VHH binders against Type II restriction enzyme HgiCI (hgiCIR). Designs and how they scored, part 1

Every score and structure here is a prediction.

Target 1, 345 residues: Type II restriction enzyme HgiCI (hgiCIR), of Herpetosiphon aurantiacus (Herpetosiphon giganteus) (p25258)
Amino acid sequence: MNYQRSFEDLEFNAIKWWPQELSATVAEASVLPILISSQDLFISILKLSGTHPEQIFDVINAAQISANLFLKHLVVLADYGGEMIKRLGKEFQEIFPRMDSTLEYYMNYTFKGEQYTYIFKKLPIKGLDNSKLAIDGKAIIEIKPLSDLYRDMIMILLYGSTTEQFNLAGLEKCEIGTILGKNEIIYTYITQKYLYVSRITNGANTNSLGQIAQTYVCDILSKYLPNDYSVTRNGKILLSDLNSQDSTKTSFDILVEFADKKVGIEVSFQVTTNSTIERKAGQARDRQNRMHAHYYWIAYVIDGAGNFERSGAVRAICRYSDCTVAYSESEIAVLAAFIQEKFNA
Unless a header shows other numbers, all headers, positions and changes below count from the first letter of the chain; antibody chains are not in Kabat numbers.
F, E and O are the ipSAE of ESMFold2-Fast, ESMFold2 and OpenDDE, as the mean of both directions, binder to target and target to binder. V2 is 0.75 times the mean of E and O plus 0.25 times the DockQ between their complexes.
Where letters were taken out, [cut] stands.
Atom coordinates printed by the task and the answers are left out, and those that the model quotes come from them; centres of patches stay.

## First folded at step 15 (VHH; from w05 with G102S)

Design y03
Fold by OpenDDE, look of step 15:
Structure y03 (fold): chain B 345 residues (1-345), chain A 122 residues (1-122)
Amino acid sequence: as target 1 above (345 residues)
Amino acid sequence: QVQLVESGGALVQPGGSLRLSCAASGFTFSSYWMRWYRQAPGKEREWVAAISSSGSSYTYEDSVKGRFTISRDDARNTVYLQMNSLKPEDTAVYYCAAERWSFSSSGTYDYWGQGTQVTVSS
């Protein structure tokens, strides 16, 4: 089996796009930068929305923020997760009262000490969830207008805590409307909540796209390799510098070890063009030489449309790699075969 | 020219009903909050009811809750106040007002009608 592949051979076996099984995970990871980049705008909208209970809609329109993105911010800030949204949808008719005359559902809420009634325009609907609201995964990048559904949801997220039903479907978390237009309070509130949410989300979503890619490969390798092999993420090997008497620890995305044999694996999956692959390419020759000097091997898992756009970098990696494979399970199995062959030799 | 014209005011007996109308012109009606105010003799003007620009939210002064209903018809540029179970204490000149928030001035501006007389007496 030819483990040293040309650029063309590698590309031929490449998937170029994230596997479907990782799509949700990748989407979640990708949401964070979008939220961060739009956070200031979101805060500004809240600051400007304190005069009337529905003023926020005017400000949203003026700010030209996507309705689903705005709702996502509210959901995150309120820690009102997808399960709560589903529950809200399912239990909606039990939560909110219905007008006898028009059969419309309504919500009594408080804004600045005054009681209001809001008539829902779209809710209840069947199948209310993150997907329906386009606040999950890649859907968050889609531009959505401020529809009646979004208005209904936004009103609930803003004022649910002030309703008589506050103890139902997590509505007690829906209190953002109570701080609209209060600049100092908003800042403190957001800072505290984001820290909290970030801790929760960071605990769960701290996986960079790189980490997601790495974990996937690691899991597949573990499946195909003998149980006696050690497969670790972010492993380090002490390698002597060929040009210096100093030994340095070199890190690899994945380290596979058995007895005195080692394979360092670098993983890169990039759908969009970036410079990361160029850095890896620039270091490839030296890394291979150092590994070989210690009778170790180096392998690469390279895929993603963006990486293949950087043909020079990928070619360099192919040249200075003992085994180069793409990001499919079948390709990773080839890598496993390579490792086994080397370890059994 | 901006105009708000109230109508429907009358003399009624206690327990009676009236429907007030306010016809708006000269501005984008659908973009404004609409309010009803009333001013009794010797008293200050007080707000009675409000409805959002979208018509989705509304609020009432406590003394009229359950008796008065505010509604709007954007196609007709009209806001209504249905008044039921009228009391002598409801006697006042009723005014219609349009309110809008200005982002440039960070404030609200209002248009007012001339008012319509409502008298509740036995």
Scores: ipSAE 0.757, ipTM 0.910, lowest interface PAE 0.4, mean pLDDT 89
Fold by ESMFold2, fold request of step 19:
Structure y03 (fold): chain B 345 residues (1-345), chain A 122 residues (1-122)
Amino acid sequence: as target 1 above (345 residues)
Amino acid sequence: QVQLVESGGALVQPGGSLRLSCAASGFTFSSYWMRWYRQAPGKEREWVAAISSSGSSYTYEDSVKGRFTISRDDARNTVYLQMNSLKPEDTAVYYCAAERWSFSSSGTYDYWGQGTQVTVSS
């Protein structure tokens, strides 16, 4: 069986995005992957919503996007974070005027040069925060209908900057309603605001996502390998330095052992481009040589849309690897077959 | 068949009140913005009031603000215009209109009623 993969073969077998069964676990570590994967739908909704102030609700329903996910996109794009949402909730009655006759709160806003009054249907509520809106953690993947609370929040984030209260509670940031249906302006706004915010948070949870990737591979390998094989995370092997007589402990993301036979496995799944794969590529030749000097093997599990943007690094890994596979169960089964072939030879 | 049928127009004294109704049929009423327009003799049709499909957003022309109230009842598929403190310059034929964005064609569909006459006598 040919385990020496080219970059092209590896990419052909790649899934590029996190497996669906990991969506809740990945969302708990970071919401960024689900935002990136749904970004095109969000942008399309903005482009189609420019004729009337509440048209966006019809477009949201037709697009079948979950209301909490749509709201999270607005929160990120407006840079209207969780502390501002809490402040909005605590200060709501001071921010927005109230009808004396009905005691309902309202917002006077502008759309296409006309002034409107919006009557809040659910706000104010006690304890407004990200948790109640289901916009952080694993709650982001829950399917939420377009409730009165979500409608109120969306109206604020779209039109808050056009109100007389714009200078309160960060409402000056809530300007997305002014660009609805204006395709060139939407493109410019997203380039400046959305991508910038995404870049700032890019590295925050990389270690947690790396552990999720390792655990998935370990779990699949344990399904396909005999029970008497040892599969451990963050395993260490004492390896000789090829340019000296000294030995050092060398760490691998996953270590598979049986008797005196070992395979060291490196795992990288990156949906965004970063430099992690470059370090693995720079070490690949030396690590392979040191493993081969002890009659051990080295393998790599490489996937994620971002990693394949770094073709030179991935090609180097393929050159200096005994086995490379992508990040699906069928691909990890190929890795398991490689390990069994080497351990039974 | 889409229909908008206005009613409630009458002759009234200055300072009086009227309530106009517009009954809708043949479409999903709750999906439409509803508007009132009026046309005085020899004048162009002018906008009076609008209410969003949800009923949560509304706007009024300046000369009627504080005197007229637009509302909708989705259970009865009806939009209303409560007109208080009526003046001779409010004399006009009042029209109901419906507006919605459509995926199946470019642009917004407008449906119009035939109008109801309001006369404020002098």
Scores: ipSAE 0.027, ipTM 0.579, lowest interface PAE 7.5, mean pLDDT 83
Fold by OpenDDE, fold request of step 19:
Structure y03 (fold): chain B 345 residues (1-345), chain A 122 residues (1-122)
Amino acid sequence: as target 1 above (345 residues)
Amino acid sequence: QVQLVESGGALVQPGGSLRLSCAASGFTFSSYWMRWYRQAPGKEREWVAAISSSGSSYTYEDSVKGRFTISRDDARNTVYLQMNSLKPEDTAVYYCAAERWSFSSSGTYDYWGQGTQVTVSS
């Protein structure tokens, strides 16, 4: 079996998105993967919703996107954080007026230069927050219907900036309604803002996602490898420097050991582009040489749509790897086979 | 058969009130945006009020704001126009229209009523 794969072979076997079984775990760590995967649909919905101010609800229903996920997109795009949502909930009765006749709360908003009145159907409510709206954590993967609450929130996020209350509870940020149906500007507008938000949120979550990725690989390896093999996360090997008489401890995402034999494994799963894969690529040649000097082996588990956007880095890794596989059970089984072959030789 | 039937038009004195009704049949009323239009003698038809399919949003022409109220009852497939503080300039034939938006930037008026006469005169 050829364990040295080309970029093309690796990509062919790649899953590019997180496995379904990890969806909840990943969502808890970061909402970014699900947002990225649904971004095109979100954009399409906005493009098709420019005829009248409530058309978006028909489009949402037709698109079959979960209401909480759609709302999360709006919240992120508007930079309307959880604290603002809480504030909106707490101050709702102070922000929006009530009809004299029905005592229902309402907002006057503008769409395409025309003034409208919207009557809230569910708001105000007690305890309005990200959790209540299921737009955070594991709840983001739950399917939620387009309820009156979501409709109310969506209307606020779309048109809040056009209301007389725009200066309250951050409603000035709620301007997405102004770009509905404007195909020429929507993509640029969203892309710019998403990139900005992603950069802010990605740093803190990258490590967590990395750990999730490593754990998954470890679990599968443990399943396929003999019980007497040692499989550890974040293992270190003392390796000699090729240019000096000094030895340095080198860390690997996963270390597999049996007797005097060792395989260091690097794991990278990224749905968005980051510097991690570039760093690994830059170190790949040296790491392989150092490992080989000790008669050890180095392997890589590489996947994620973002990583494959960095073709140069992935190619470098493929070149300086003894075994490169994608992020699936079947692929990790191939890695297990590689390890066993080396250890039994 | 699709039908919109307006009713409630009458002769009233300035400052008076009227309630117009438009009964719909032959189509899925709840899925349509409903509008009231009016046409005065020698003038072009103009929109007066609109209400969304959900009934949650509505809008008015500037000259009728604060005086007219649009509402709908989906159970009865009827849209209403409450007209208060009527003025002679409100004299016109009032029409009900049903509008549906496609999944595009363009909307179409699908159905019109025959109209009801409103006359405001001393």
Scores: ipSAE 0.794, ipTM 0.919, lowest interface PAE 0.4, mean pLDDT 90
Fold by OpenDDE, fold request of step 19:
Structure y03 (fold): chain B 345 residues (1-345), chain A 122 residues (1-122)
Amino acid sequence: as target 1 above (345 residues)
Amino acid sequence: QVQLVESGGALVQPGGSLRLSCAASGFTFSSYWMRWYRQAPGKEREWVAAISSSGSSYTYEDSVKGRFTISRDDARNTVYLQMNSLKPEDTAVYYCAAERWSFSSSGTYDYWGQGTQVTVSS
């Protein structure tokens, strides 16, 4: 079995996105992965929604995107945070007028230079927040139909800036409706905004996602490896320096041990580009040499669309690893086989 | 067979009210935007009011704002135009149209009624 894989071989076996069984766990840690994975679809929906003010709903239905996920995209794009949503809910009756005849709340908005009136179907409601809208935590992965509540919220997020009430509850941020169907500018607009959001969200949740990734790999390894093998997260090995007589404790994401044999495993799953893979790549040669000096082995579990955008780093890792695999169970099983072969030799 | 049948047109005095109805058949009414048009003698046909397929959004021509109200009843496949405070300049043949929007094009008027005459005169 070939454990030394090229970049191309590794990418061929890569899943690039979080597996379905981890969707809830990942969502709880960060909403960013699901937003990134659905971003192109979101953009496409906006591009196709420029002919009439409610076309967005037809396109959403056709695209089969969950209503809460779509709304989350709008909220993020508009930078309309949870506090603003709460405020909107609390102040709704003060913000929007009511029809004298029917007592229904309504919103006057502009689409392509024409004024429309939208009659709210569900709003106002009590307890309007991210949780109620299922746009936070694990709820983001739940499939939600395009209910009246979501329609109401979507209309506000699209056209709020065009209303007379634009200066209330942050509605000036709700301008996405003005770019619907404008294919020339929409991609740039969205990409720039998402980049900004990614920067904000990535730093806080990177460690959590890393732990999730490691835990998954550990669990799979434990299934395939003999029970007498030790599999530990964040293990450390005392390794001699290459240029000195000194030894330093070197950390690995996963450490597998049996008797006097050791395999250090580095795990990286990134759906977005970051500096982690570059750091690992920069250290790869030295780490391998140091491990080999002690007759230990080093392996890598590398996956995620973001990592594969860093081809130079991944290639370096592939070059300076004893075994490189992707993030699927079958691939991790290959890693387990590698470990067993080495430990039984 | 697709049909749009307008009714409710009459002779009324200035300041009077009328309610026009347009009964639709032969197509999926609930999927269409409905629009009222009018054509006065010697003038071009002009749109008066529009309502979305959901009934949630509507728009009016400026001259009828505050006086006319468009509504729809999907259960009856009917669109209505309540006209209040009628003026002589509102005299026209009123038409209902079913409009369908595509993802790639502007709305198309798929179906038209025969029209109903509204005359506002002292």
Scores: ipSAE 0.802, ipTM 0.922, lowest interface PAE 0.4, mean pLDDT 90

Design y03
Fold by ESMFold2, fold request of step 19:
Structure y03 (fold): chain B 345 residues (1-345), chain A 122 residues (1-122)
Amino acid sequence: as target 1 above (345 residues)
Amino acid sequence: QVQLVESGGALVQPGGSLRLSCAASGFTFSSYWMRWYRQAPGKEREWVAAISSSGSSYTYEDSVKGRFTISRDDARNTVYLQMNSLKPEDTAVYYCAAERWSFSSSGTYDYWGQGTQVTVSS
């Protein structure tokens, strides 16, 4: 069995995106992974919605994307956050004009140079916020139909900047309707905007996602390993320094032990690029040498679309590891097989 | 069998008003955008007004904006065109049309009416 994988073999076995069974747990820590994994679908909907101003609703329904997830994409792309949504809700009746004959509120907007009037079907409502729209936390994975409320919000996020009220409640940011059907700029504009937003928000949530990644690996290892093996998160091993007589506690994301045998495991699942994999790569040679000096082994579980964009770091880790696997149950079972081979030999 | 039947066309003096109706049958009216077109003698058929399937969005050709009003009554499967401040240039046969957008093609018109004559003359 080839436990020292090449970069190409590791990427071939990679899942790149969080497993579906972790969707709620991951979404509670950060909505960014589900946004990135659904990004291409969102882009496709925008490309196909350039014929008339409400076409996007037919495309959303055909694509079967949840309405709250689609709205969250618009909110993120427009940088139209929860404070602006609350302000929109509290000031709705002061922002949008009302039809005298029906008392319905409306928005005059433009689409491809033509003026339209949209009549709101559900707005205004009391207490408009991210929670009521189900666009934050684990609520993002709830399946929401394209209700009148979501239709109203989507129309605002698409066309708000084209209204006479554009300078109120952040509506100047609501310009996504201007790129509908403009295929040449949609992909680049949207993916570049998400990379910028990802950089700003990702640092706050990476620690929680790291713990989720470690727990999933631990759970699967415990399923495949004998019950008398110890599988612990954030385990520490006292290792001698190769250049001194002192010993230092060295931590691993996961530590597997049985009798006097140990495997230290590092875990990295990153859907966006960050420096964590570079740090692990820079440490890989020294950590392997120190483990081997005690007749211990070191392994890595590496996956996520963002990590594979750092091919040099991943190659270094593969080179200086005893076992490197991707992040699926079948791949973690290979790691379990490696551990058993080393502990039984 | 699908039918769109226009009515209300008449001879009127400049500055007058008319209300056109288009009664629909044989399809799910609430799923369709409804449109009015007109065709003057010797001219191409031209767009006049449109209303979305939900009734939430509408638009008008520039020369009729402010004078014409499109509306729909889904309970009666009927679309209307209220025409005010009529001008001789509004003289045409007015047609009702229904369109259902499909994912693979856009802007296609599925059904057309027979037309109703509007004549603005003194």
Scores: ipSAE 0.006, ipTM 0.511, lowest interface PAE 9.2, mean pLDDT 83
Fold by ESMFold2, fold request of step 19:
Structure y03 (fold): chain B 345 residues (1-345), chain A 122 residues (1-122)
Amino acid sequence: as target 1 above (345 residues)
Amino acid sequence: QVQLVESGGALVQPGGSLRLSCAASGFTFSSYWMRWYRQAPGKEREWVAAISSSGSSYTYEDSVKGRFTISRDDARNTVYLQMNSLKPEDTAVYYCAAERWSFSSSGTYDYWGQGTQVTVSS
C-alpha cells in the first residue's frame, strides 16, 4: 500500500488547518489558529472597503465571514480587549450623544476627510461584554449574522478614534477605518500587530494544541484498531543506542502495542512554522534505525500549513518513515491499516 | 432598464418647505448609496446630501446642514430630500444619484436621474 508517502503525496492529502470537529476545543485553547486561517480573507476585506465608510458591510457579506470572527479580528488589531468593551458598555450613554427626537445615540466620525453621522441601532445594551459578542473561547466558531449589534461595534472599532470622544473608553485605539483601502499601510499595520499577538499566543498555548493533536489521533486509532491493541500517549520504549552497548528510553507522541510488536508514532500539526519539525527530521534516520533493530516500526502524522513550509524537513521524515499520513480521519485510518498489516504479519 | 425619477420640484417662497422624491427601478436599491446633487445655471453640479445603503450613515453639504434631511424607504425603492427653511440660493435642478461598489467589477457604478427644478422666490 502507499504507506511511505512522498512529500507531494502527503501534502496533496493534507487538510492544513484544524478539522472542523475540533474547532471549539482548539478555540478554547487558542484563538490564534482560526485568526490565522481567516487572516487573508480579513485583509482582503480591508483592502476592498476604501470607497465609502459602510462599504465594509457589503464586502463582509460577500466574503461570507462570520460577523463575530470579523469583529474579533478588529478587537485584536485595535488591542481593544474585554475590559475596554465592558467599559464602553458601562459608559456608553456618557460617551455618545443622543438625538432628542428619536432617543437614538450617534457618533460623528470622519472618513477620508469628510464628517459623517452614524446612528446606533442596537447600542447601548446592558452587560456588553465578550460573551454577548461571541468572540471568546468556543463561541468564536458560532456562525453569527451581521446584526445591528455587530454593525454598531464594527463602526466603533473602525472609526472611534476619529470622533470628538476619542479620549474616552480607549476609543483612540479604534483607528482601523483610517487605513481601509490603503494596501501598503494595511500590510504594515497588520504585520506589526499580529507579530506581537502570534508570539504571545503561540508560546502560551502550544502545549495545549499539541495535546489536542495527539488526542485526536489516539481517538481515531482506537476506533479503527482492535480493542486488544494498546494505544498510549507519550509512550516510552527502551531502545539500544547505536553508538554504544547501552539502552535508553525513547519517547513517542503515541505508542501502539500488541504482544511484543510496537509502532512509535510522532504527531506534528503546526499552522505556523516553528523548529519542532526540524528536530523530528534530524532524528528520523536514527530513530528508524533503532526501531528496526528491535523489529519495531515508526510512523508520522504530519499536517498543518506551517509544517509544509519546511519541505526539506518533511521530505527527510517521509524518507525515514515506515508510514506517513496527514491529519484527516481518512488518513489516520490509513495509519491504522498499516499498524494492523504489520501486527498481523 | 435602470430608472431614477425625481419628483416634487416646485416654486416656493423663501422660508418654505419642499419634499423631493426619487423613485428607483431596475436595480437592487438596498445595495446602493443614494445621493442628491444640485446644479444652478452656470455653476458646477454640487453634492447636497448622501445616505448609506444601510440608512445608518448620512452626511450633508455645509450650506444645507440643519435645513435638509435625507431619508430612504427601501420597501418603496425611494429616497427623499426634505428641504426646510429654503433660501433663494437653493434654486437649482436637483438630481438623484445611486452608487454601488461592485465586487465583481472592482469599481463604482453610478446611475443618475433627469432632475427636478426647485425655485425659491417671492
Scores: ipSAE 0.078, ipTM 0.624, lowest interface PAE 6.3, mean pLDDT 83

